# Designs tried in a protein design chat: VH-VL binders against f1miw6. Part 49

Target 1, 251 residues: f1miw6
Amino acid sequence: MPHFAKPLLRNIITRNLFNSIKKKQCLQYLQTLRTLQYDGFTTVYFGETDIPESLVTGEDFSDGYYMPTPTWCVVHAGGSQGWVPWKYRMFLRDELCIKQEDNLFFEFCDVVKKAYGKCAIVVKERRRQDATRPKEGKETEAQAHVPSVVNLTSVTCCPEVAKSYGHKLLTLPSPYNYLNPLDSAWSSLKWFIINNRKEFCLQSVDGVYSYQYILFSDLISKGIERINLSKWRTITTKVRRWENYYLGKLS
Below, E stands for the ipSAE of ESMFold2; O stands for the ipSAE of ESMFold2 at other seeds; V2 stands for 0.75 times the mean of E and O plus 0.25 times the DockQ between their complexes.

## First folded at step 22 (VH-VL; framework fv_izeltabart)

Design qb (at its last look DockQ between E and O 0.86; V2 from the best seeds 0.81)
Fold by ESMFold2, look of step 22:
Structure qb (fold): chain C 251 residues (1-251), chain A 121 residues (1-121), chain B 111 residues (1-111)
Amino acid sequence: as target 1 above (251 residues)
Amino acid sequence: EVQLVESGGGLVKPGGSLRLSCAASGYTFTDYYMHWVRQAPGKGLEWVGEIDPSGGNTNYNEKFKSRFTISLDNSKNTLYLQMGSLRAEDTAVYYCARDYESGEWSGMDVWGQGTTVTVSS
Amino acid sequence: DIVMTQSPDSLAVSLGERATISCKASQSVLYDNKDWMNWYQQKPGQPPKLLIYAASTRESGIPARFSGSGSGTDFTLTISSLEPEDFATYYCQQYYSYPLTFGQGTKLEIK
């Protein structure tokens, strides 16, 4: 037996303990979600996606061209009832406004209350930047001291704001990607962008130069519209099959 | 007329790989999820996985995910199953099937004729 | 995984007679007052064909002699008067949970 087994054994134990903690979090999440659904809460998935500008233009700089490629962040929400009737938001990654963040979640909670009544608002857990081990600096249980505020990169989601509207804010554990129907919606939006971006380009000539204009807002708006109620019902139904899988597997 | 036609089956040795194709026609390819389902000789049906042609999202039977990959080419209206590290128990007829999903019910409403994969030394 | 167990494995029945095939799920497939399971027919050398969805609703073009019943864990496919084209293997299938699973099949033979 090699005497270097201690680092290997510690890594094995650390990984297994981390997986066990995440399994417990997933089971608790699913049980809470099903209780809220039984109690008449409408499930709404609130989240964001990044759209690199190169996806919109079709440009590829992988061959050594060093021009920056900015990224847009789209914030929206949906569920089995379709997209929330709330105007989605777009931000450049370089433009953040704290005042906009606070007003945005407050406005969102008001809109979903008016549209659906009390909601279970699901937000994906942000992944930690742990070095080698996910359990650094834990003098107490790491899961017992999770912050009460869940943040997207552009929006602060405050549980007290949600509670003031009769909503419940839930955190979806990060390794369980099948449980977030927004991931499927975002994939469909990006697919739409790739396959339709040429139809949203205008060209003009000004002197000796040719110019190309991209109707970006129209492209995104049309892509979101194309993900209709039928599509949302499909993706939420498929997520429910994963929920049932994990409820059976983990309990 | 809605049609699904599989191809690419054949004889392979254990440890080998094979790519199956499913050509779709007679409907809007991007409107429907697509399944792969297999049937070993004298045995029942086994679900392999599914894919959304309008976004590339996949759901696999975890039994196969490490060795099988579902993909597609929208320009050809074609579904693929890439199979690797093949074993004798992978010998089967492989079907592609169209998913009908209404939100109220679901079913594989159109099936191809299947393509046969035989894994033997 | 949800195991779908059919009985009998094989069934011999005369033309014009009634056939019944049972399917039992290892856990309930009932959600939101709907049973998330289907029945398929497979003739020799042919792919499966959807017969019954949502436990009891016939697919378009399926003759009225086919009916499905049951709820939760216990389901039945009934063929009220067998025709020559009905001799095939029948599969139940659940779509309540991933992975999607089929029963082992029931072979319906001419007696």
Scores: ipSAE 0.792, ipTM 0.924, lowest interface PAE 0.7, mean pLDDT 84
Fold by ESMFold2 at other seeds, look of step 22:
Structure qb (fold): chain C 251 residues (1-251), chain A 121 residues (1-121), chain B 111 residues (1-111)
Amino acid sequence: as target 1 above (251 residues)
Amino acid sequence: EVQLVESGGGLVKPGGSLRLSCAASGYTFTDYYMHWVRQAPGKGLEWVGEIDPSGGNTNYNEKFKSRFTISLDNSKNTLYLQMGSLRAEDTAVYYCARDYESGEWSGMDVWGQGTTVTVSS
Amino acid sequence: DIVMTQSPDSLAVSLGERATISCKASQSVLYDNKDWMNWYQQKPGQPPKLLIYAASTRESGIPARFSGSGSGTDFTLTISSLEPEDFATYYCQQYYSYPLTFGQGTKLEIK
């Protein structure tokens, strides 16, 4: 499936210089994180994952016909204390292209302040994986490393909003996937979906067609519930072992 | 009675591939990470990697990541190690082990008997 | 990688006597006031068995003659009165950092 390239604003950079920049950013991230932890900040990982509709239905549309598959985006947060006591959000990917929840981060900062006090809020640097498919509408991609605002595809994360609640906003450099325990949590959610989706199906026949309805919100809610406090403590402890690895390797 | 039973070891020529299995019983398989650990003849223990049966998440010793893949089948309570591009240095007894993780300490609290892989011309 | 260095490589001790095995980490494994390392026992032809976790805590069913001590980089496994079944190879192992690493082993021989 050929895809035409989007208009891009880009800097031409050598592979070695790019790696050096990301290595330095990672070391700075880790040193800052450890200083905040020593100073009593609770670490909270705030992020998102994509749930393609095909994962939920089990249908495969790769037989030579391109069929657009809707993709859902789940936004949540957690850490060694479990999921934040904050209602996760779920967006259709097209909604993310049309609008972004500008005040959601403000609400999130208030919730985590009430729950944990001052937090080190870790957000993964936006990777351009979602730009591999062309968009239909007018779009400009303006990006600069170390922006004043860190965007998820669904939420604007403003450092000054975090600061106003006594939090610190940290950006995790994108090449360092082992350093984000949310990636493990998202993998567990997707595993739950694959292995349990059939138990959330209803079948209906209207005389001509046979319909299958999926209790989607129940499936997702149960999957998130299965990632309990014990699981969160396990995955954050394992991430800390990667942090220690990179602190040794990169310094 | 918690038991881990490895199988699939044998003689393989350099450059070849082999898949090891570890059958688990006597506990809830999805509650515990599982490790692969190897021991070359007359040598010490070397950690290969681990996997989460309730999500498929893996952590590898970077030395092996390009050639070895850890996977599982929850319907069979079975852990796998797929080894490719095998070298003479990969000759070892391969153990599977259950991870106990409390959040404040961890340990490999149950081990299988091991299966022997020999890589030789 | 964190290198765990055991001393000695081999140790011969008479039955009923004290055996002491040293393990030195190439960097501190202390985090949050806990030492992130374990001791394992491996008898000939058998898999390893967990003895001591968190540097000093005995696993369930391990006899009181086994004890672990030390902190940071320097750790010791002590067998206070050697029994015939204690003939084995002993490994220290850190879980502070990936990759998980073991010491090279100390073979304990009786005599």
Scores: ipSAE 0.801, ipTM 0.927, lowest interface PAE 0.6, mean pLDDT 84
ESMFold2 (binder alone), look of step 22: mean pLDDT 92; pTM 0.947

Design qc (at its last look DockQ between E and O 0.90; V2 from the best seeds 0.82)
Fold by ESMFold2, look of step 22:
Structure qc (fold): chain C 251 residues (1-251), chain A 121 residues (1-121), chain B 111 residues (1-111)
Amino acid sequence: as target 1 above (251 residues)
Amino acid sequence: EVQLVESGGGLVKPGGSLRLSCAASGYTFTSYYMHWVRQAPGKGLEWVGEIDPSGGNTNYNEKFKSRFTISLDNSKNTLYLQMGSLRAEDTAVYYCARDYESGDWSGMDVWGQGTTVTVSS
Amino acid sequence: DIVMTQSPDSLAVSLGERATISCKASQSVLYDNKDWMNWYQQKPGQPPKLLIYAASTRESGIPARFSGSGSGTDFTLTISSLEPEDFATYYCQQYYSYPLTFGQGTKLEIK
């Protein structure tokens, strides 16, 4: 009789190889980051979050139907120095297909160079070939699963652009969410939105959506302002404790 | 006056569940991370985890994360510890504590009086 | 996990004398030229109380007889002239790395 392997055993073996690769990537990331920090690079975390309009409007359709809701993408950056002095960007997700991505990252690199000098720019890694995790947004161009650039849904982060400004672009492996202080900042923004959206609501007989948009940008702006320098220093200090944990665990 | 008051402790059978509460007053609740710390009878202090009331971000002692959940209700300025699959070794006084963070140091600067959990057949 | 080991487990000291409590971390808690550890005092039936932060800085309201010293892995809490209210258990605690960990405690007895 021919030999055959059970699918469960293949899945276990594949998971072990994937975990080993991600552990090595995490250790390399942490060692590189610490070297850059001791060499005088300012650490800056550059990233994005999705804010569905239902979070802002408070609409609840959980009782029956999966109705599509427009989603906004917020792009910003920060670190132990607070938010970078750069106007955050806000896109409706269907606009992502036509924007100028290279210009945005080029502008960002110029701003942080002028503000901080040489930076270690950290962007969360996203794999095109991650079959076990849902991919946020749509990809219009196929890329190899080992690309030369790092992709956000809203912008392409090119290492050579960063290098041209004296920066170093680092990628944070996706399974290690504790190592990204932007995740904590985004959580604080979303909690602010949920708890304050009523105060930014204006009644209108006509143009309800235009009034809703005005409140949306004001609400986001106030939420970002609430994440001040003190909050950023708290978040980054707590991330460092996870960095120390993983450096010990993975060494 | 800053105050933290725990409640919800009691006697629970092994395998049972319990939810502890920590009511905070006298300060801006959303400005400080909050910890849970436990102390078994005659034993030392053991950190359970922490939460950010202004965003829900949590950091757990990995020892507890499969059985314990930290949550909060900002409208009541209240911190919760949901404890499941309780064991005899979970018998302890449970404290909530406020996290002070300056950027240069951190410390649990305000503590509640604790609530006692006893897990026994 | 970083293990914080205190010595002795208990200590008896006469009133007015000096008490010295040691704490050793299983790895260095030094980062950016700062030691990321604290000392707490706990009296029977009470919660812990922050005494010293950043290894050597006294919390507000803590008497001058309490002092902390050391760096890296080796730390010391000193009470220069023991008072009756100093009967308590003392804990060191690191916040260099998760999980946050405490020493096992040192019980200070008068006499």
Scores: ipSAE 0.800, ipTM 0.929, lowest interface PAE 0.6, mean pLDDT 83
Fold by ESMFold2 at other seeds, look of step 22:
Structure qc (fold): chain C 251 residues (1-251), chain A 121 residues (1-121), chain B 111 residues (1-111)
Amino acid sequence: as target 1 above (251 residues)
Amino acid sequence: EVQLVESGGGLVKPGGSLRLSCAASGYTFTSYYMHWVRQAPGKGLEWVGEIDPSGGNTNYNEKFKSRFTISLDNSKNTLYLQMGSLRAEDTAVYYCARDYESGDWSGMDVWGQGTTVTVSS
Amino acid sequence: DIVMTQSPDSLAVSLGERATISCKASQSVLYDNKDWMNWYQQKPGQPPKLLIYAASTRESGIPARFSGSGSGTDFTLTISSLEPEDFATYYCQQYYSYPLTFGQGTKLEIK
């Protein structure tokens, strides 16, 4: 092989092996999920989303010279029964380095056990930079349209805690985004924020708006409330159609 | 009265682009998913994709995903289909349809009259 | 993709007579004891119209002469006493799996 072609072929082969592993993990996830559902487990999706303050304020940072704004993290869960009857959590990302939330998942498992009995608790696989990207050669070319996502952990989901309540903790493999109904719920929340933020503003002092004049808690609370049981049933039904697609495609 | 009205069809050269519109009236636009469905001359119905007006979430027939984009403007209660890299095989009547979803069944319960796209040299 | 195959491709029937149209899915569309498929009617120059959902339930405003039956992979649309307005093309459609797919259609003509 010519020298200039060898690094390219190595990167392609490494990425193809990684993709083959992810396909097998997806099929295994789907088969396990369907077995648990047949065995009477209620499916609940547990996860988080980031809400940059720029989304709330409407500020445009397209030139990239403004200082980064804080990002809020919302933690919640839901499924075909709607949002779980559990108080969602909201943190500043900066506070995650200071706060420990060791008992949060324990509390969650207790709530869903009381509400639904045994649950299949689905969490999204953490996307790791090194696990997703090959070495420097051709990595930039391969990822032109796939931004790197680094999730700071706001909640520790311990399989043994879930097991102690009779639950099963499942990991939804990346990159199968269509298989997570929380992604649709988060998109609906962010859409609500964009379209309703002015209705939660206090009177402008100087004709400008800032997040100091927006009632964050009320805006987020109303956005979550708007995603009702009917909406949850719709998005989980549409995810099931993707599950059936992937079961046919990957098997 | 619930009504859907498509527009924007016409003649276009292969490789060209076209944007179709679907104006909705008589119901709460953000409460229902919306579909695009096409029908080639003398052929059956083919699903293109769907969008949630209350969140922008889309599901595409992957056959079209690289060339077609579904979008909307909630201030105008309008659904769009942006079509690029058009081919002769894309010649069809394009319908928009409203998705009724109960959780136990779903169906396209309201359809527009369609708009015709012709792709030819 | 789930292929929906209708039979026959066309059917000629006299007014007042019974018509039956078959639809076979390439795999079962049964989930949670429900059949995830619909029937649509399309008259010439018109958009499709929803007739039957969940395999057997008539949509509101659809005459009682239309009925759907079957489960799993095999489905039937029956029109018990044909009226002049019933001569159209009929499509089955599954919504069990993406992409949503339609049958090729069955054209019902006056004998």
Scores: ipSAE 0.772, ipTM 0.916, lowest interface PAE 0.8, mean pLDDT 82
ESMFold2 (binder alone), look of step 22: mean pLDDT 92; pTM 0.948

